# VH-VL binders against Probable pyruvoyl-dependent arginine decarboxylase (pdaD), part 4

Target 1, 139 residues: Probable pyruvoyl-dependent arginine decarboxylase (pdaD), of Prosthecochloris aestuarii (b4s6j7)
Amino acid sequence: SIFPPQCERISVEEGLKSLSPGEITFAVMARNSTNEHGRLIASSIGVALPADESVYGYLSEHHPYGQTEEQSGEYAEDLAATMLATTLGIEFDPNKDWDEREGIYKMSGKIINSFNITQSAEGQNGLWTTVIACAVLLP

## First folded at step 14 (VH-VL)

Design e2 (from d3 with light chain L95Y)
Fold by OpenDDE, look of step 14:
Structure e2 (fold): chain C 139 residues (1-139), chain A 121 residues (1-121), chain B 106 residues (1-106)
Amino acid sequence: as target 1 above (139 residues)
Amino acid sequence: QVQLVQSGAEVKKPGSSVKVSCKASGGTFSTYAMHWVRQAPGQGLEWIGAIIPIFGTAAYNQKFQGRATITADKSTSTAYMELSSLRSEDTAVYYCARGLWFGRLKYFDYWGQGTLVTVSS
Amino acid sequence: QIQLTQSPSSLSASVGDRVTITCSASSSVRYMYWYQQKPGKAPKAWIYDASSLESGVPSRFSGSGSGTDYTLTISSLQPEDFATYYCQQYGSSPYTFGGGTKVEIK
C-alpha cells in the first residue's frame, strides 16, 4: 500500500479527534488469529518514508505465526523499506559487506525513515485469540 | 507458513552442470534474499551465493565465482542455482535458505529440505 | 574472509549436563547466528543476533558474545538437543560458518 506524500504520523489520541462514529476511512490492517494454546501470533504494519516528503512512502502488512512482536515488526518494516527502496532506485550490492551496504543506503541521500506497529499474543486454550495492527489514513 | 521446496537429487558426471531449484511459498518471495549453502558429506556448511529477486542482483562466494549462477523467477517464486564444471568435490547437499537482505533479521530463518548432488565418473 | 573456529569440534555429554560451545572469529563480527542441525535434516535457525532465541527454541539455550568471541550454552542438555551446532557470521561476505560442534550422547 501507498503512504501518501506529505502525510504526518500522529498519535491515536489526536487522530480520534478527527473521526466520527460511522465515518468511513481508509486503513491498512493486519489481522491474525489462533485457537491453539501457546501459539504465538502477531500482526504488523510496516511503514517506510522517503527523505523527500513530496514522494510517497509504503505501508506493508505482516501477520506471521511463531514470530515475536519484535520479529514481526521488523519484518513488516523491512518489507515496506524494501518496496520504497525499489521505487527510489536505491541499489544494493549483495557483494558488499553489511556495514558498507548500510552505509551506502544511509548516505545515498535517499534516506528512508521506517517504523512499525505490531501487536502479538499467544493463543489461549479453548479460545480464539486475535491480534490486529492497523494504520488509519486521515484526510 | 513459509516453505522452501527444492528439486530432487541429481547425479552428474564431472565437467557437467547442475541446476537446482527452490520454490518458496507462504510468504513474499521478491523482498527476501535467497541464499544457497552446500554441505559436503560429513562436512560443514559453505555459503555459495545469494540473490535478491526484487533487485535481480546476485552475489557469490569468490570460490564459486564463474561457476555458480543464481537466478530467480518472481512469477513462480522460484530461485535457481546452477553450478557448472562440476567436480567430485562438488558432491554435497545443496540448500536454499531465506533471509532478509537489508533488515535487522538477516539470519537464514527458513531452509529448503536440501538437494543431494552427486558428482561421479 | 572471516574464519569462524568452533570449539570443541565434538563433545560427549549426558542428559542434564551443562554444555558450552564457543565460536571464535578471525576478525570482529557484528552479527553472529547459530543453527542446529540433525542428521539428514536441514539446519534450523536457533539463535540470532548472538543472543536472541528463535521461536520454538527452549529457554535452556542461550547465546552470548561480541566482537570475536561468541558462546552457545545449554544449561541442561535434553535428549532432543543432541545435534550439530553451527555458528555463522553475516557481517562480511562470504558469510562463513563455523566448522560445527557435534553434541553426542555419552
Scores: ipSAE 0.558, ipTM 0.865, lowest interface PAE 1.5, mean pLDDT 91
Fold by ESMFold2, look of step 15:
Structure e2 (fold): chain C 139 residues (1-139), chain A 121 residues (1-121), chain B 106 residues (1-106)
Amino acid sequence: as target 1 above (139 residues)
Amino acid sequence: QVQLVQSGAEVKKPGSSVKVSCKASGGTFSTYAMHWVRQAPGQGLEWIGAIIPIFGTAAYNQKFQGRATITADKSTSTAYMELSSLRSEDTAVYYCARGLWFGRLKYFDYWGQGTLVTVSS
Amino acid sequence: QIQLTQSPSSLSASVGDRVTITCSASSSVRYMYWYQQKPGKAPKAWIYDASSLESGVPSRFSGSGSGTDYTLTISSLQPEDFATYYCQQYGSSPYTFGGGTKVEIK
């Protein structure tokens, strides 16, 4: 997913103060569910913000099984940054160590910031457990 | 639940080509790498290559460069591996397997059931 | 290309024995994984990042190592541990596997 130019990160608390019930805006949602006892689930959205404010930013979705909150969030964040990097023409060589490219795009100066939004849980037998992560774009 | 379902067994003549399919369901397709791994009878595992469907980029084991072609169709959540100029030593079970493509959690968490390809004169 | 040499190639042991499988890389690797494969089945992820157990793997399994030398240990072998174990490096393309270690229960 992409998001419009000129967007900046704000806290969820600050964002909620800006929203009224019934307002229509854009959102990206990641969802995961399990009914298996002890199954670790997560839902993550990664965000990458470009240095060039005329360029779209990127949002990623990741909803893994068996990953901790930290692991899931880091993956989603790095995925969003990689998506943005490929749009910006930062080179990606699939035959290189894939983790090395991550260092390259984080140091490029073309990505201002990257972060993630993650919710995680552990399943309970016979109960559906659902986790949702959401990024909301304020007008 | 993530599932990878592969096409059925094939018998081929030397010099021909084979194309094995791997359909993913119950999970994310485009943002996971899809790998191809083969196993000759009674032998170990050999990595052939992989594709990351969202980027459309494929990487190959140099041993198979020029003979293997790995593609993906995001609209059907299906990956393909084509191996040309088949030889008897290409007789193997061919697996698709998915994994993350960076970080310390890149291991193959789901595997297809395998496709036996027999190259016989 | 990094070669992975597993030792032994096969072994037979009794229930309750301690079993150690070694995986040696031709050069230092960043990520080492282990898979269990039973006859007629696809491999299963078993140990990731050298020492972390995959979900559902019994605590009698452990992994260790860094750089070029890695081990998988079964502290008290059980009948269900009959399988072939493969190490895999994921630091340098091509992402190679060890030759496998077949574990048989006497």
Scores: ipSAE 0.173, ipTM 0.724, lowest interface PAE 5.2, mean pLDDT 84

Design e3 (from d5 with heavy chain T57K, light chain K52S)
Fold by ESMFold2, look of step 15:
Structure e3 (fold): chain C 139 residues (1-139), chain A 121 residues (1-121), chain B 106 residues (1-106)
Amino acid sequence: as target 1 above (139 residues)
Amino acid sequence: QVQLVQSGAEVKKPGSSVKVSCKASGGTFSTYAMHWVRQAPGQGLEWIGAIIPIFGKAAYNQKFQGRATITADKSTSTAYMELSSLRSEDTAVYYCARGLWFGRLKYFDYWGQGTLVTVSS
Amino acid sequence: QIQLTQSPSSLSASVGDRVTITCSASSSVRYMYWYQQKPGKAPKAWIYDASSLESGVPSRFSGSGSGTDYTLTISSLQPEDFATYYCQQYGDSPYTFGGGTKVEIK
C-alpha cells in the first residue's frame, strides 16, 4: 500500500486521542497462524518512508514461518523499500543500497527511512496460535 | 493455499514460438513476482525472467532478452511466457514460480506443475 | 553472473547415513536457498536464508554457510529423501541455480 505524502509515524497514544468514537479508518494487517508445536511464526508490517515529506512511502506485509522477529521485520522493511523504488521507477537493490552506518536506504541519492511493526510467537500444544501486526492510517 | 496451474504440453517446430500460461489462485497475484524457470532434459534449472503484475514490467535473463516475452493479466490472475525463434535446445519443462523478486527473501515458494515444450526438427 | 557449483553431482547412501551436499558460489552471496525436486515433479522450496527450514521440512535437514560456501546436511537419511537438491542465489541478476545433487538410497 501507498503511505500518503505529508504523513508521519505517531505513537499509539497520540493516534488513539485523534480517533472519534465510531470513526471508520483504514488499516493494513499481517496475520499468521500455526498449530505446529515449536513452529516460529511472525507477522510484520514494513514501512519505507522518504525523508522528503512530499514524496509518498510504502507499506508492505510479511508473515513468514521460521524467521525471528528481527529477520521478519528486516525483510518487511526491504520489501517496502523495494516496492517504493518500483512504484517510483527508480533502480534499487536493498542488498547494495543499504547504508549500515546511518541505518537508512539510499535510493538514487534520496534518503529513505524504514521501520517495522512485528509480532512473533512459537506454536504450542498443537492448538492454533495466531499473531497479528497492524498499521492504522488516520484521516 | 496458493496454486499455480500451467497450460498443457506442446510440440513445436524449429523457428516457431510457444506461449505458456500460468493461472494463480489462493493468494495475492498483483504484488508477488511471477518467475519463469526452465529445465532441459537431464539438466538443471535456468531462470528466464519475471514480472510483477501490478507494475506490468518484466525483467529478463540477458540470455533470453529479445526472444522471451513475459506478461500478466491481473483480471484473470494469469501470467504468460512466450518464447520465439525456437531451437532444439529450447526443449525443456517450463515452470512458473511465485516469489519475492525484490527484498531480502528472493526464493520461489510455490511452483506450477511444469509445461513440457518439445522442439523437434 | 554468479555461478553455483554443487558437489557431489550424485551420491548413493544407506538409510541412516549422514549426507552432506555443498554449494560454492563464484562470488559472495548474501542469501542462499535450497530446493528439493523429486522425479517428474516441480521443485519445492526446502531451505531459505541459508539455514531456515521451509514449512513441513523434517528437522533432520539443516543448512549452513555464508559468503561463497554453503552446505545442506541430512543427519539421518530416510527413503523419502531420494531426490535432487538444488541451491539457488540472487546477489545480482540473473537468478542462478547449482547443477543439482542427485541423492539415491541404496
Scores: ipSAE 0.006, ipTM 0.565, lowest interface PAE 11.0, mean pLDDT 82
Fold by OpenDDE, look of step 14:
Structure e3 (fold): chain C 139 residues (1-139), chain A 121 residues (1-121), chain B 106 residues (1-106)
Amino acid sequence: as target 1 above (139 residues)
Amino acid sequence: QVQLVQSGAEVKKPGSSVKVSCKASGGTFSTYAMHWVRQAPGQGLEWIGAIIPIFGKAAYNQKFQGRATITADKSTSTAYMELSSLRSEDTAVYYCARGLWFGRLKYFDYWGQGTLVTVSS
Amino acid sequence: QIQLTQSPSSLSASVGDRVTITCSASSSVRYMYWYQQKPGKAPKAWIYDASSLESGVPSRFSGSGSGTDYTLTISSLQPEDFATYYCQQYGDSPYTFGGGTKVEIK
């Protein structure tokens, strides 16, 4: 999904001020559920923003099993960053180690910010546990 | 839903070349790497190489360097693997597989159905 | 290249059994992955980043490990679990796979 240019992240509280009940909104959502006791689930939205504010960023969605909240979030961010990197035409040497490529990517200066919204939980016996991460886009 | 559909089985003579195609649908073709992995009968998996279509850059297993050529057509979301100077030991099922190319994403999350290439005199 | 050695190469087990498959790398790897393959079918992504289950993988599966030693465990083998499992690394290029572990019905 696309993170619109010049879009700014705001708090939920601030965002709610511009919303009315029944209003249709655009959202990117990650959802995960389990009914297995002890099973770790997570939902993550990853965001990657370019250095150029006139260029759009990317939103990613990830809902893994067996990942910590941190792992899931990082994964989502990496996914978003990857999508953005390709769009920005970041050059990689295919003969270089992937870790080196990541270094080049991170040092390119083309992506200045990334973050994630993640919720994780462990399943409860006999119950359904659902975790949701959502990015709501407001005009 | 991401799907990778490969071309049909091939029968080739030694010394010839084979070109296998892999068409992707249900996802973004350009932002993922397309890998090629083969599996000889009753054997394990062997990575041949990969391409990132958006960059048009391919990487190869040194074992296949100079003999394998991996290309991609972004307009048709199709990747290709050409293997030249075929030998009997190249007889295998060839798979295309999608993969991400950063950090912990370096695995093959979707696979084609495979293409059997038989090299025989 | 990093060589991955799986152990055992094959095993026979019964439904309900605990199954453990190991993957040993010739050198430390940063990223380890597991795939499940059934006869005549393409491999399926199963475990990524050593311990994270791919979507649709039952919770009876687990992965663990770091450095050179990794493990895939099935807590209670089910009929649909009979397959060959492969570990795969990308600590260094090229991508390499283990020799596979065939889990057969006893």
Scores: ipSAE 0.019, ipTM 0.654, lowest interface PAE 5.9, mean pLDDT 88

## First folded at step 15 (VH-VL)

Design f4 (from e2 with heavy chain T57K K63Q, light chain S27E S52K)
Fold by OpenDDE, look of step 16:
Order: structure tokens, then sequence, then C-alpha cells
Structure f4 (fold): chain C 139 residues (1-139), chain A 121 residues (1-121), chain B 106 residues (1-106)
């Protein structure tokens, strides 16, 4: 998904002020569910922002099994950043892990920021457990 | 459930090339890496290389650089490994394996059934 | 490349026995992974991130370790556990595997 140019991240509290119940809004959502006891699930949104404000960034979605909140978030963030890096023509070694590639992206000066929003949980026996991560786009 | 189904056994002569296919189903193809690992008879596991289909970028074990070519077709969720200039020591079972590429975890969570490639004169 | 040395290369054990397999790296690795392979079959992911069991892996299995030394332990060996186990690392390219440890029936 695309992170629109000149879009600004705001707090949930601030965003909620612009929303009304029943309103239709644009969102990128990651959803995961399990009914298996002890099964670890996660939902992550990754975001990567370019240095050039006139260029769009990227939003990624990830919903794995068996990954910690940190691991899932890193996956999503890496995905978003790598997508942006590819678009911007940043060269990178596919053999390098996220820590190394992140450094490359930042050193290029073309990607200024990346982050993720992640929620994880363990399944409970006999119940459905759902985790959601969501990026809401406001006009 | 994620499944990887590979092409059938191959018998090749030295100096020839072999191309093995691996079709993925039941999960995301593009955002995971597809690895190729081989195992000679009675021996251990050796990593050949990998591709990230969404980007079409491949990485190789230096030992196979220039001789192995890994490609992917996103439309069919199929990965390929071509090995040229075959030698008798290339006789092995070749596995495709899905792996995490993004983030920090780097292991193979699903494997194909393997493809036996026999190189003999 | 990072070399992984497994010990022992093979062992014979009985059902109910405690089994310990070690994997030693030539240099410190960030994560260690383990796979189980039975004859004529593809390897199966077994333990990831040194100590986390893959889905479907019995709780009698455990993994531990850090730096250069890692261990896979079976608390009470069961008939279905006779197989070859491989450790695998990605501290640096290329991916490398240990030589394997074959667990055989005594």
Amino acid sequence: as target 1 above (139 residues)
Amino acid sequence: QVQLVQSGAEVKKPGSSVKVSCKASGGTFSTYAMHWVRQAPGQGLEWIGAIIPIFGKAAYNQQFQGRATITADKSTSTAYMELSSLRSEDTAVYYCARGLWFGRLKYFDYWGQGTLVTVSS
Amino acid sequence: QIQLTQSPSSLSASVGDRVTITCSASESVRYMYWYQQKPGKAPKAWIYDASKLESGVPSRFSGSGSGTDYTLTISSLQPEDFATYYCQQYGSSPYTFGGGTKVEIK
C-alpha cells in the first residue's frame, strides 16, 4: 500500500477528533486469529517514509504465526522499507539482514524514517483470539 | 497449509544443465524467500541460494556463483533453480525451502519433497 | 563462512532416554535453528530462534544456547524421534548447516 506524499503521522487521540461514529474511512489493516491454545499470533503494519516529501512512502501488512511482537514488527517494517528502497533505486545485498539493510537505507539519505505498529497475543483454548494492527488515513 | 511441490527426478550427463521447479501453494509466495538446498547421498545440507520473488532479487552461495541461476514466477508461484556445467559431485537431492527474508529471523519453515538429480556419464 | 560442528555425529539410545545434541559455531551467531530429517524425507523445521518449538513439535524437545554453543535436548526419547537432526545458522552469509546428528535405536 501507498503512504501518500506529505502525509503526517498523528496520535490516535488527535486522529479520533476527526472521526465520527459510522464514518467511512480509509485504512490499511492487518488481522490475525487463532483458536489454538498457546499459539502465538501477531498483526503488524510497517511504514517507510522517504526523504523527499513529494514522493510516496509505503505501508506493509504482516500477520504471522509463531513470531513475537518484535519479530513481526521488524518483518513488516523491513518489508515497507525495502519496497521503498527498491522504488528509490537504492542498491542492497539480499544476503544482508534487516539491521544491515536498514543502515544502508538510512545512509542513502533517501529514506528518513521507518516504524511499525504491532499487536500480538497467544491463543486461548476453546476461544478465538484476534489481533489487529491498523493505519487509518485521514483527509 | 503451505505446500511446496517440486519437479521430478532428473538424470543428466556431465557438462549439461538441469532446471528444477518448485511450486508453492497455501500461503504467501512473493514476500518470502525461496531457498534451494541440496543434500548429496548420505551427506549433510548445503545452501545454494535464494530469491525474493517480490523483488526478483537472488542471492547465491559463492561456491555456486555463476553456475546456479534461481528465478521465480509470481504469476504461478513457482521458483526455479538451474544448475549448469554439471559434475558427478552435483548428484544430490535438491530441496526448495521457504524462508523468512524480511526482519531478522532466517530459517526455513517449509520444504519441498526434494528432487533427485543424478549426474553420470 | 561460519562452520557448525555437531556432537555427536551419531548416537544410539533407547525409548525413554534423555538425549542431548550440541552445535558449536566457529564464531558467535545471532540465531540458531534446528531441523529434523527422517530417511527419504525432507527436513522439517523443528526449533527456531534457539529455543522456540515449531508448530507440532512435542514439548519433550527443547533448545538452548547463545553465542557459539547451542543444544537440542529430548527429555524422553520416543519411537518417532529417531531421525537425523541438523543445526543451522545465519550469522552471516552463506547459510550453513551442522553435519547432522543421527539418533538411532539401541
Scores: ipSAE 0.625, ipTM 0.877, lowest interface PAE 0.6, mean pLDDT 94
Fold by ESMFold2, look of step 16:
Structure f4 (fold): chain C 139 residues (1-139), chain A 121 residues (1-121), chain B 106 residues (1-106)
Amino acid sequence: as target 1 above (139 residues)
Amino acid sequence: QVQLVQSGAEVKKPGSSVKVSCKASGGTFSTYAMHWVRQAPGQGLEWIGAIIPIFGKAAYNQQFQGRATITADKSTSTAYMELSSLRSEDTAVYYCARGLWFGRLKYFDYWGQGTLVTVSS
Amino acid sequence: QIQLTQSPSSLSASVGDRVTITCSASESVRYMYWYQQKPGKAPKAWIYDASKLESGVPSRFSGSGSGTDYTLTISSLQPEDFATYYCQQYGSSPYTFGGGTKVEIK
């Protein structure tokens, strides 16, 4: 997914001050569920913010099984940053790992920041466990 | 429920080429890497390369650079590996395997059934 | 290239035995992955991040290690554990596998 130009990340506390009950806004949600004992699940949203105010940013979604919070979040973040980078003309090199690619994106000056929002949990037998990650777009 | 189904066994002469297909179902195709790994009879596993279908870019083990070509068709969720200038030592079972390219986790979670390629004079 | 050396290349043990196989890397790697392969079958993901079991892997399996030295242990060997076990890494291209350890039941 893309999001409009000139967006910036704000804290949850600041975002909540801007919302009124009954207000309609856009949200992107990643969701995952299990009732299997010991099943590791995660939900992640990766976010990449462009430096250019006229350019759309990127969001990614990932809801895997068997990945830790860190692993799931890193996947989502890398994917979002890489998609933004390729849209901005930074060459994707399949022979470079995330650490190398992240360094290239940072040095380019075209991507201000990337981050992820991830929730992870392990299933319990006879109980549904659900994990959700959201990004909410405020006007 | 991810499933990878490969094309059937092949018998080839030295100097020819082979193209093996791998059709994915039951999962995300475009953002996962499709890897190719081979195993000569009675021997270990050797990584050939991988493709990231969303970008249409492939990475190769240097040992196969110039002989292997890995491609993907997102519309059919199918990856391909072509190996040229075949020799008898290329006789092996060729596997496709799905893995994570993005992030730091680098193992292969689902494997195809394998395609035996026999190269004989 | 990062070379992975597995030891032993083959072993034979009795049901109930504790079995340990090792994988040594030519340079430090972040994590090691393990696969189980039965004759005529594709490998299966078995252990990831050196110590975490894949879904459905019996708890008698464990993994440990860091840096260059990693182990896979079967606390009480069962007949269904007959297989070849491979370690695998990616610290830099290419992905590499160990030579395998074939586990046989006496």
Scores: ipSAE 0.480, ipTM 0.805, lowest interface PAE 2.0, mean pLDDT 87

